# VH-VL binders against q0atu2, part 78

Target 1, 119 residues: q0atu2
Amino acid sequence: MLDKKARIRTSREYRNVFEKGKRLSGRFLIIYYVENALDNNRFGFITNKKIGMAVIRNRIKRQLRAIVREYQGQVKNKHDIVLVARAGIGKSSFEGMEKDYIAIMKKAGLFARNANKID

## First folded at step 3 (VH-VL)

Design va12 (framework fv_ivicentamab_arm2)
Fold by ESMFold2-Fast, scan of step 3:
Structure va12 (fold): chain C 119 residues (1-119), chain A 119 residues (1-119), chain B 110 residues (1-110)
Amino acid sequence: as target 1 above (119 residues)
Amino acid sequence: EVQLVESGGGLVQPGGSLRLSCAASGFTLSSYAMNWVRQAPGKGLEWVSIIYSGGYTDYASWAKGRFTISRDNSKNTLYLQMNSLRAEDTAVYYCARGLSDYGYSFDLWGQGTLVTVSS
Amino acid sequence: AYDMTQSPSTLSASVGDRVTITCQASQSIDSWLAWYQQKPGKAPKLLIHEASSLESGVPSRFKGSGSGTEFTLTISSLQPDDFATYYCQQYDSYSYPELTFGGGTKVEIK
């Protein structure tokens, strides 16, 4: 469950991410991301008919929001990030989506590299 | 000074494929949302596809699965790959630049290239 | 996605006339509407974006108005160069993957 302030809500905000953002593709997800001028991160979620019926698309959207919520503390601040679900995501497990999300965010440099530095 | 020039149109048989090109000059294509818009002879304008500056692509519902929009930044050129062509795809195809600032009205158009799908 | 309805489909007018073209969206698009002019054999030309913002180089006799679902393009004193087909276009529908045009209004010599 993401707070209202942590969600991309308007067409204008989504278009800004698509226009100015960088793209990185994973197995089940594509992310578009751009630094914002706010003091927090905002996330958007896109699922389309290629994934399946509305019941499946709504389930995927809820699961992605849960994953984002769990890992929000590891995301570098001041970014707008849009997650686009690829057609094959409907066949993925929750763990599969989670693993793909973590891998993409690390590759994008959006997770703190030295978060677990102990020495 | 700024211009778009389409090419690659022609006569093609039903079920065939064709790739259209749109060469941009006077500006950097990758900094804009680029679009394909078509117009059947004597008919109105119909949006086909968009590629955002960040790389996200979207399509008219009837174009999904058959048409692919892409760009080559090194050549400053936009493409439309059209597969499984049908008689109703006969149209002049325009390349159009999206006006930024969170909007996608089209401030610059090419001259168009005619695609005729006929046996 | 969003249906765009233009009226009239054809309009006959004389030089000096005030011409009004309307565009209705099937649901609210705020002010995310553009107007285009197209002459036979030519590409469309953007006249107005964001419902009322006149493009550079477009004569001030062209005026856009409206918001939500009802929009109007007005040409206050029609000139010979204005006989053309006009199209509205909405661009608020990112979540339904279509940017939609109206059916067009042909402005003909009376």
Scores: ipSAE 0.006, ipTM 0.576, lowest interface PAE 11.7, mean pLDDT 84

Design va13 (framework fv_ivicentamab_arm2)
Fold by ESMFold2-Fast, scan of step 3:
Structure va13 (fold): chain C 119 residues (1-119), chain A 119 residues (1-119), chain B 110 residues (1-110)
Amino acid sequence: as target 1 above (119 residues)
Amino acid sequence: EVQLVESGGGLVQPGGSLRLSCAASGFTLSSYAMNWVRQAPGKGLEWVSIIYSGGYTDYASWAKGRFTISRDNSKNTLYLQMNSLRAEDTAVYYCARGLSELGYSFDLWGQGTLVTVSS
Amino acid sequence: AYDMTQSPSTLSASVGDRVTITCQASQSIDSWLAWYQQKPGKAPKLLIHEASSLESGVPSRFKGSGSGTEFTLTISSLQPDDFATYYCQQYDSYSYPELTFGGGTKVEIK
């Protein structure tokens, strides 16, 4: 799991990312992202009712957190990033979500591609 | 010392199948994106397949449906299952470690294993 | 998939020469390019990643440069150990995630 320090928790923090951040859309994900004044990255996750019932939304949220955790060492430091699941994500496989995450983070310039990490 | 060692190559008839193995030592394979790259005799390098650290897989367009990349974390071993082999699949097959979790450039290579598809 | 074109396919050089190998991408790949060295019967060795970042242990006579669609690998003073085939590789396939290599450049003794 992500450390508590690596999570966006308050409505005000989410609002800051949406108001000041950049937006990039992928196939199943939208990210909003902005540099922060901290020494670490923070992630937020939004799954709207358009995706499906609570069971599906909770599954998607857990899977996205697992994907973010897997690649967290690859992300350029000092960013607040919010992942918003699109309506179609409920039909995606775990691997499909992972692929979309990698592609969108790469396009956003948020990945430090030369950082080797043994986890 | 970090090392990759391929095995499983050999002579196979057209339409046949082979499974290649790549044993990793000195590092945890699942922490990296791992790739298969091939080289036909006297020819250049050609990317075959990738498995990302989180488990998503992708393939060269000509490999889709015939080749399957997988890994066994308990054995620290990467595999390539090759089905419906053709003469043009004759090549030395290398396993290669991605420089990061994304696996896009390759900082560690095995010695290669020769696959010959001939009747 | 992005097409990668290397030139020349073969070049002849003498020890001490400055040699330059060019790699062209069919569309912009920013700086997401690696260079490899391969000797006969051996696996490729990574020399440079992100167009210009020299790998640890690689001699400083190797230099990568370029961005967008045109890239070069320069060897400032060719050594006997440098006669090999060199490959560029792009890794900026956002829309289509295929990795592509150039056709290779063989550096041989003049």
Scores: ipSAE 0.007, ipTM 0.599, lowest interface PAE 10.5, mean pLDDT 85

Design va14 (framework fv_ivicentamab_arm2)
Fold by ESMFold2-Fast, scan of step 3:
Structure va14 (fold): chain C 119 residues (1-119), chain A 119 residues (1-119), chain B 110 residues (1-110)
Amino acid sequence: as target 1 above (119 residues)
Amino acid sequence: EVQLVESGGGLVQPGGSLRLSCAASGFTLSSYAMNWVRQAPGKGLEWVSIIYSGGYTDYASWAKGRFTISRDNSKNTLYLQMNSLRAEDTAVYYCARGLSEFGYSFDLWGQGTLVTVSS
Amino acid sequence: AYDMTQSPSTLSASVGDRVTITCQASQSIDSWLAWYQQKPGKAPKLLIHEASSLESGVPSRFKGSGSGTEFTLTISSLQPDDFATYYCQQYDSYSYPELTFGGGTKVEIK
């Protein structure tokens, strides 16, 4: 489970990410992200009714939180990130969601890595 | 003004190597996903490689093992190291900036540099 | 990575004509498609992103539409400046980051 301080909690904070943030789409996920003025990252999760019944949406949300927690140490600090599940996520496996998350975070430049060098 | 300027193209024999450069001005290159896209004479566009703002890299399947994308943040310059060149690598090589809010769409392109692989 | 097929490969038109170019994806890409214009000897220029969102500075006669597997670029009243090659590009793939461009459509003078 993610620590409460690592969660986007208020409607105003979600609104800020959607209004000022950047958007990037993956196979099963869309992320919206913006740099924050804090010393930590915060995550939000949105699972809409197009995904399926409440039990499926709650499972997806729990699995996404677990994935985010697992890779928390790889994420560049000082970002608010909202994950929006796409309609097709319900047919994905946990591993499929995990791989999509890794790919989209790399694309966004949110996974911390050293710059490549040429001599 | 934001600008990308490629250099380093030329005539190379099959099996040879060449390094392309892309100098960025008016913006910080490391803040964006940067790409190489090529176009063979009279043919269409073909994506080659990407380096995300975080430094993670990926390649077209045919480019893996032969081409290496990198950047030097101190020089604000992107590179493409091309090894084991083949006749089919003959193309104009473009440096292109990814628009993060739209993923892989390219909002800024250089003028291109011609690479000719011929005996 | 998904195959992208453009039709037609070549199109002859006159100034003032309505021109339609089609792009088909081998699998659904939702709305994750961009359109580019390329003139001989020049780099491509982004016209439309996310299937229908017109880039700043691009004339309103250009319109993108579609979702899923079929997309169109329409030029409502062709101008002399519009004779060029047009490319679609998908950026939604199961095996990403592989980006796929369509084969291109050359719009030439009739």
Scores: ipSAE 0.007, ipTM 0.584, lowest interface PAE 9.8, mean pLDDT 84

Design va15 (framework fv_ivicentamab_arm2)
Fold by ESMFold2-Fast, scan of step 3:
Structure va15 (fold): chain C 119 residues (1-119), chain A 119 residues (1-119), chain B 110 residues (1-110)
Amino acid sequence: as target 1 above (119 residues)
Amino acid sequence: EVQLVESGGGLVQPGGSLRLSCAASGFTLSSYAMNWVRQAPGKGLEWVSIIYSGGYTDYASWAKGRFTISRDNSKNTLYLQMNSLRAEDTAVYYCARGLSEPSYSFDLWGQGTLVTVSS
Amino acid sequence: AYDMTQSPSTLSASVGDRVTITCQASQSIDSWLAWYQQKPGKAPKLLIHEASSLESGVPSRFKGSGSGTEFTLTISSLQPDDFATYYCQQYDSYSYPELTFGGGTKVEIK
């Protein structure tokens, strides 16, 4: 589970990211991201009904949180980032979601250089 | 004084196209989430489309593929391109400003422009 | 998008009356709800945002309350200028960013 302070919690906070942030699309994910004035990164997750039933949406959300947690040390500090799952994500493997996340974060310039973990 | 003024409404036949304009004055349009909201004669309000300050756009399900929201920052003007118009698109179209920090409540509206789709 | 149900659809009242309009969301929207007033031939005017925050210049007789799925707009002493149609709007959905308006409540003279 991500630390509570690393989560975007309120609709107001999500709205701020959507409204002011930049957008990048991957195969299964869209990210919206904006620099914040805090001392840490915060993540939000959106899985809508187009993905499937609640059981599938909850599984995807849990898996995305696990991926974000695994790579949180590589993310440039002071950003609010919202991950929006695309409809096709329900048919993706965990590894497919992970690869898409890494690709879009690199494309956004949000991954710090890390010679030991990502290239 | 802050103001929004719509124009471009009129009578079109089914299948036709029309482009609406919304001229903003007294504020910078690109700093806000800008919206189109419509109201059929004698009916309630219906959200059509949004363009966020960051440039991301989204649409009501029924508007996707037919309507395109855009803005020209140099003219401080918002647009709605409407294609493949249907009789049920007959409505007054309002331009509305969403607060940027941090609400999608609409604090400023234009006077509206009437679009009539009829043979 | 969440379903937003307003009641009543039409309300007849006299000047000085206390008027209450209800808005129900099909799922919890926290406090992400706005209220609008619309007079004939005019654009809507924002009265209240975030369920209970009164907009600048709006008379204090207007009050919003509620959270989650049930919200109310109360006009404590109806004035002639208050005969209008009122709409609620939610802006907290995981079908986001689809914004949903209630069906409207017309407040007309008795």
Scores: ipSAE 0.008, ipTM 0.541, lowest interface PAE 14.6, mean pLDDT 83

Design va16 (framework fv_ivicentamab_arm2)
Fold by ESMFold2-Fast, scan of step 3:
Structure va16 (fold): chain C 119 residues (1-119), chain A 119 residues (1-119), chain B 110 residues (1-110)
Amino acid sequence: as target 1 above (119 residues)
Amino acid sequence: EVQLVESGGGLVQPGGSLRLSCAASGFTLSSYAMNWVRQAPGKGLEWVSIIYSGGYTDYASWAKGRFTISRDNSKNTLYLQMNSLRAEDTAVYYCARGLSEPDYSFDLWGQGTLVTVSS
Amino acid sequence: AYDMTQSPSTLSASVGDRVTITCQASQSIDSWLAWYQQKPGKAPKLLIHEASSLESGVPSRFKGSGSGTEFTLTISSLQPDDFATYYCQQYDSYSYPELTFGGGTKVEIK
């Protein structure tokens, strides 16, 4: 769902976000985030074995990418952001994941104060 | 080792303004969600405002438009600017630290500073 | 804002008694609830967070239980230092952004 340009692709890039970034936890999600030297945002997604089988992890990852894509216009530019799914995310609805994403992004100061969903 | 110390309370007339300060020591204030909580004499605790680690702010409905929470990271100090004060704003004002996001229970409190709004 | 109702508002007890305080939320807050102790003239002290997690340094006689809409703070054997006012507080993410305290329960000497 996201352009190649908007993806964190290499282990080195993930490591940079974890080591230098800030961390903020939501109910179902944890984000790690750091300013980058690019002219765009990049997103990474991590779903580990604690969530469930591959079919569940792949569904969650796809749904998170859809949520990120939908709200990409509201995210402050020049950030690398990694979303880590917490063990309990498999029990959440799509709506629940979406609400958690919006809440955590606002708390991190990465969304505009009066941000609205982009259609 | 870790402490929060409020100051700036006092007697003000209705319609007046006052700025409260909360000096943090032993930890980095910007790494936490910081809160203001008040307690009118003989009454219960009432949440006033929050500033999240990422800088997003929010307020109790009755505080919106009158109170502003802010922080100065270089001084490791939290502020509450209170405008258009009313008699019902008379209370001890506490600053409080959120334990760790998304757990916003308050693990550290200041001693409080008394604000009296009276003619 | 979620309404938080504490019961009772006041109770009288003796040292050694088992004391139970209840907190009811108007809608489900899962386990996003904390308990505080406040003594006269002092700031509140966190006892329990996430409904049942005992804060470091808090005596094991304090226990939190419950989930959803009904929560309980229990003091298994009341000590002289436990005469205080107790507050519950919800911090559910979906109550966004308001944090709500219960009305408080004053535990007085019998």
Scores: ipSAE 0.013, ipTM 0.632, lowest interface PAE 8.0, mean pLDDT 86

Design va17 (framework fv_ivicentamab_arm2)
Fold by ESMFold2-Fast, scan of step 3:
Structure va17 (fold): chain C 119 residues (1-119), chain A 119 residues (1-119), chain B 110 residues (1-110)
Amino acid sequence: as target 1 above (119 residues)
Amino acid sequence: EVQLVESGGGLVQPGGSLRLSCAASGFTLSSYAMNWVRQAPGKGLEWVSIIYSGGYTDYASWAKGRFTISRDNSKNTLYLQMNSLRAEDTAVYYCARGLSEPYYSFDLWGQGTLVTVSS
Amino acid sequence: AYDMTQSPSTLSASVGDRVTITCQASQSIDSWLAWYQQKPGKAPKLLIHEASSLESGVPSRFKGSGSGTEFTLTISSLQPDDFATYYCQQYDSYSYPELTFGGGTKVEIK
């Protein structure tokens, strides 16, 4: 499970990441990220109606949370990171989302060396 | 004044190696995605490699395994290590600054350095 | 990698002419396209990014338009300094990792 302390909770906290953070796009998702003054990472998740109906959006949100949980130990400490699902994500497999997440986090320099367990 | 200055080009035999340098002044290289772009005599532009602000690297498919992009933050200098050179690698090599992550148009270019691969 | 097809490869024009260059992507790149100008012996100069956003210091006679797969660069009233080769370049995130340039359009005097 993704710990409660590792979640971005308020609209103000999301706004801070969007306004002050860097943006990096993958095939199926976008991340916004900024270094924080805490000793832990925090994650936020956004799936909008462009993706599809509620059942699709809820599935994708669950899958993204699972992916983030799996790799949270590889993420460099002290970052707030928001994942925004792109419109095309509904057509992706779980494996496709996972590979995109790994690639984008590596490109952002947010993964520690030796972090990628999956090609 | 912000500028990029390439060096290290020259004549090299097929199968040889060469290391190009790109010295930046007036800005910090590590804050940008830095690129190498080449142009064969009388031909068009061809992207070679990128190093993202976070340190992750990517390459054109034909460059993978032969070329390595790197930077030295203490010297504010970008490098391109070229191995197993072929006649087809003959070109002017430019270093270029990506406007902003994750979307890279090149707002600043060096003057270029000529690499000639010939026996 | 996304193929970028640029046309025409060469065009002849006179000062004062309206010049249009087209760039076609093999698949959608949204608006992630830049235009460059290159004069002989010099590095390329960025004119336009995000399909239509004019760079500071670039004359207003240059205009970019389009989205998806079809893009145009228009020079509304060609000036002597505009005789050069022009390149489009895609930088869409879906094209990772490879960035691609069009083949170039040489604008030469009639």
Scores: ipSAE 0.007, ipTM 0.577, lowest interface PAE 11.1, mean pLDDT 84

Design va18 (framework fv_ivicentamab_arm2)
Fold by ESMFold2-Fast, scan of step 3:
Structure va18 (fold): chain C 119 residues (1-119), chain A 119 residues (1-119), chain B 110 residues (1-110)
Amino acid sequence: as target 1 above (119 residues)
Amino acid sequence: EVQLVESGGGLVQPGGSLRLSCAASGFTLSSYAMNWVRQAPGKGLEWVSIIYSGGYTDYASWAKGRFTISRDNSKNTLYLQMNSLRAEDTAVYYCARGLSEPGFSFDLWGQGTLVTVSS
Amino acid sequence: AYDMTQSPSTLSASVGDRVTITCQASQSIDSWLAWYQQKPGKAPKLLIHEASSLESGVPSRFKGSGSGTEFTLTISSLQPDDFATYYCQQYDSYSYPELTFGGGTKVEIK
């Protein structure tokens, strides 16, 4: 679980990322990202109904949060990042989602060089 | 107290297969990015493959399609499956732990296991 | 992947000498460079990470410097246990996970 401070919580904050941010698409994920004026990163997660039933969407959302938490230390500071799951993500393994996340974050230039592992 | 011990090296014919093992003790292998690095006799170091704490894997371009890195968390052991071996794959293969901050330098190494590809 | 050129390939020195080894990257890697020491028949040992950060337990006579494309490892007063082969390694975020080692520098007794 991400801390409250590291989460995008309001519709207004999500809209800001969508309206002003850059977009990059991966195999299973789309990210929207914009620099913020805070001293930390914030993450948002969207799992649309096209992915499947609520139990599948909730599983995907938990797995994406776990992946983001694991690599949060590697993300360049001061960004708001929204992960949108694509329809095909329901058929992916945890490993496949992790691979796509790493690839898309690297492509976006969002991986920092001074990352720490979570305890 | 923390150690990596490689095994599984030996003599194999060109075109053959071999699986290397790396047993970790004193730390939890799945909490780190684990790597294979090789060194041909009298030559320099060459990075082979990585498996990140979450299970994502990547490879040197020459290793893609022939080598597979994996781990068994229940045995705290890292593996390298090597297929379609060539004479130029002859080397001591080291298991190495990736220091995630400040990036992918290697703070712990095994003693190495020799793989000889010869007819 | 970035080419890493290390020089010299071999150098001869005496105990007490100041030794300098150079590593050049084909393009900028900022400070994402590590230095390793390897003795015959042994695995490499990490000496320095992030170009200049000394690993715990490594003697202070070892110093790394540089950024961008040119880096140096200096041993200020060579000791008997410093005769070894030294390797640089880049781990720049833009070439990650494509890790590249230099060709090595063998430090021999004069």
Scores: ipSAE 0.009, ipTM 0.552, lowest interface PAE 13.5, mean pLDDT 84

Design va19 (framework fv_ivicentamab_arm2)
Fold by ESMFold2-Fast, scan of step 3:
Structure va19 (fold): chain C 119 residues (1-119), chain A 119 residues (1-119), chain B 110 residues (1-110)
Amino acid sequence: as target 1 above (119 residues)
Amino acid sequence: EVQLVESGGGLVQPGGSLRLSCAASGFTLSSYAMNWVRQAPGKGLEWVSIIYSGGYTDYASWAKGRFTISRDNSKNTLYLQMNSLRAEDTAVYYCARGLSEPGWSFDLWGQGTLVTVSS
Amino acid sequence: AYDMTQSPSTLSASVGDRVTITCQASQSIDSWLAWYQQKPGKAPKLLIHEASSLESGVPSRFKGSGSGTEFTLTISSLQPDDFATYYCQQYDSYSYPELTFGGGTKVEIK
């Protein structure tokens, strides 16, 4: 689960991302993203009724949060990112959602580059 | 030092099975996307499979259903289970560590292990 | 699947030469391309990722350029250690998991 400082919490913050951010569409996801003035990333999640009933929408939202949490260490610092589920996401597997998330984040240039280093 | 060491290659007959191992040292394997890449003698490189840091897997279309990638975090070891082997599977198999973005280019390779499928 | 075509397949050169290797994608891959060097009997070594980002420890004589469908690896002044086979690899987000490599370019001594 993402902690409070990694979540977009207010309607004002969501509006800022939608109004000023860039948009990129994947197979099952759309992301809106903008650089923030903080020292951390924040994520928001939107599911609409075209995906399915509330039970399905809540399941997808939980799964997306799990995916984001798993890969949050790879995301370039100082961004507000909103994930919007597309209508077809209800037919996707968890692995399909993860794959789409990785693909879209990489294409957006939001995954951190690796400088050569020793573990 | 950071290294990957493959083992388990050998001569098998068509239709046979073989399990390859890749021992990682100097870093935690589960923190990276790990890949298998093969090279037929005198030929080019061909991607086989990936296991993402979160544990989800993907395969080249020709490998799906025959090959299974897995890892044992307690042993810091990556595996490739190969079933229903064909002559065209003859190759040196490399395990390769993905860059942290999200593991689709390969910054560390093992020495490779030769698999020969022949009657 | 994105087909990757390298040219030439083989290249004869002398120490001190400028060497250019080309990689062409069947459709746009933006900048999602890596270059590898492989010596006989050894595993490949990553030289460049994201078309032009030089890996730490790789000599500055290696330069990657290009975007979209045409990419180039240039070695500005060939050294004895550079005689090897070079491979490009696309990793465009919408073509994965089908990661694809070019056919390779062997740089051999003249």
Scores: ipSAE 0.007, ipTM 0.565, lowest interface PAE 12.8, mean pLDDT 85

Design va2 (framework fv_ivicentamab_arm2)
Fold by ESMFold2-Fast, scan of step 3:
Structure va2 (fold): chain C 119 residues (1-119), chain A 119 residues (1-119), chain B 110 residues (1-110)
Amino acid sequence: as target 1 above (119 residues)
Amino acid sequence: EVQLVESGGGLVQPGGSLRLSCAASGFTLSSYAMNWVRQAPGKGLEWVSIIYSGGYTDYASWAKGRFTISRDNSKNTLYLQMNSLRAEDTAVYYCARSLSEPGYSFDLWGQGTLVTVSS
Amino acid sequence: AYDMTQSPSTLSASVGDRVTITCQASQSIDSWLAWYQQKPGKAPKLLIHEASSLESGVPSRFKGSGSGTEFTLTISSLQPDDFATYYCQQYDSYSYPELTFGGGTKVEIK
């Protein structure tokens, strides 16, 4: 579970990321991201009805939070980042979502550690 | 002087497609959230779509899958691509600018362009 | 999703009258509500944002009030220029937003 302080909570905070942030699309995910004035990173998660029923959307949200938590140590400090799930994510595996997340975060230049020639 | 001018409206048959344009003058479109709002003859206002300054887009539930909002920053122009048009899409379409703080109200409107969907 | 209910749908009034229009949200929208004026054949014009903040150049006879789910627009002394249709609009949502307008109130000459 992500610490409460690492979560984007309010409509206003989400709007700030959408309005001031940069956008990058992956296969199953879109990220919006902007530097913040805090001591830490914050993450937001959006899953809409096009993905599937509530059970599927809630599973996707839990899996995305787990992925973000696992890789949070590699994310450059002081960013607000919103993950928006694309319709096709409902048919992806956990490994597929993880791979897509890593790829987009690297492409965005948000990973502090990017030198792993084995992986 | 700040101004929005819509164009591209006209008569189209059911099932057809149409692209509306909205040219901005006196300000930079990419610095604002931009919207499409429609009004059927003799009826009220109905929000259609938004594109935030960062590029995130949202749509009215009935517009998802059929309508696409976009912008060309080099031309300072907003677009609405409308596909699979129905008779109930007949309306005057306005483009409108949103203020980002303290909240999102429509502070500037174009004069509108009429779309008629009829056989 | 937010439903916005506006009443009355039509109102007849005379110059100098006090006119009150009501807007009700199905869920709390705090103060994230705007009021617009639309004259026949013209685009809407923003009058009030954040429930009670009057836009520059809008006459002081226009007043917005309310918060949460109940909002009102009051015109304290109706002028000939005020015969128009008025709309409320919420802007509180973010992830699956439908920026919802009320149905409108037509203020016409008695």
Scores: ipSAE 0.005, ipTM 0.565, lowest interface PAE 12.3, mean pLDDT 84

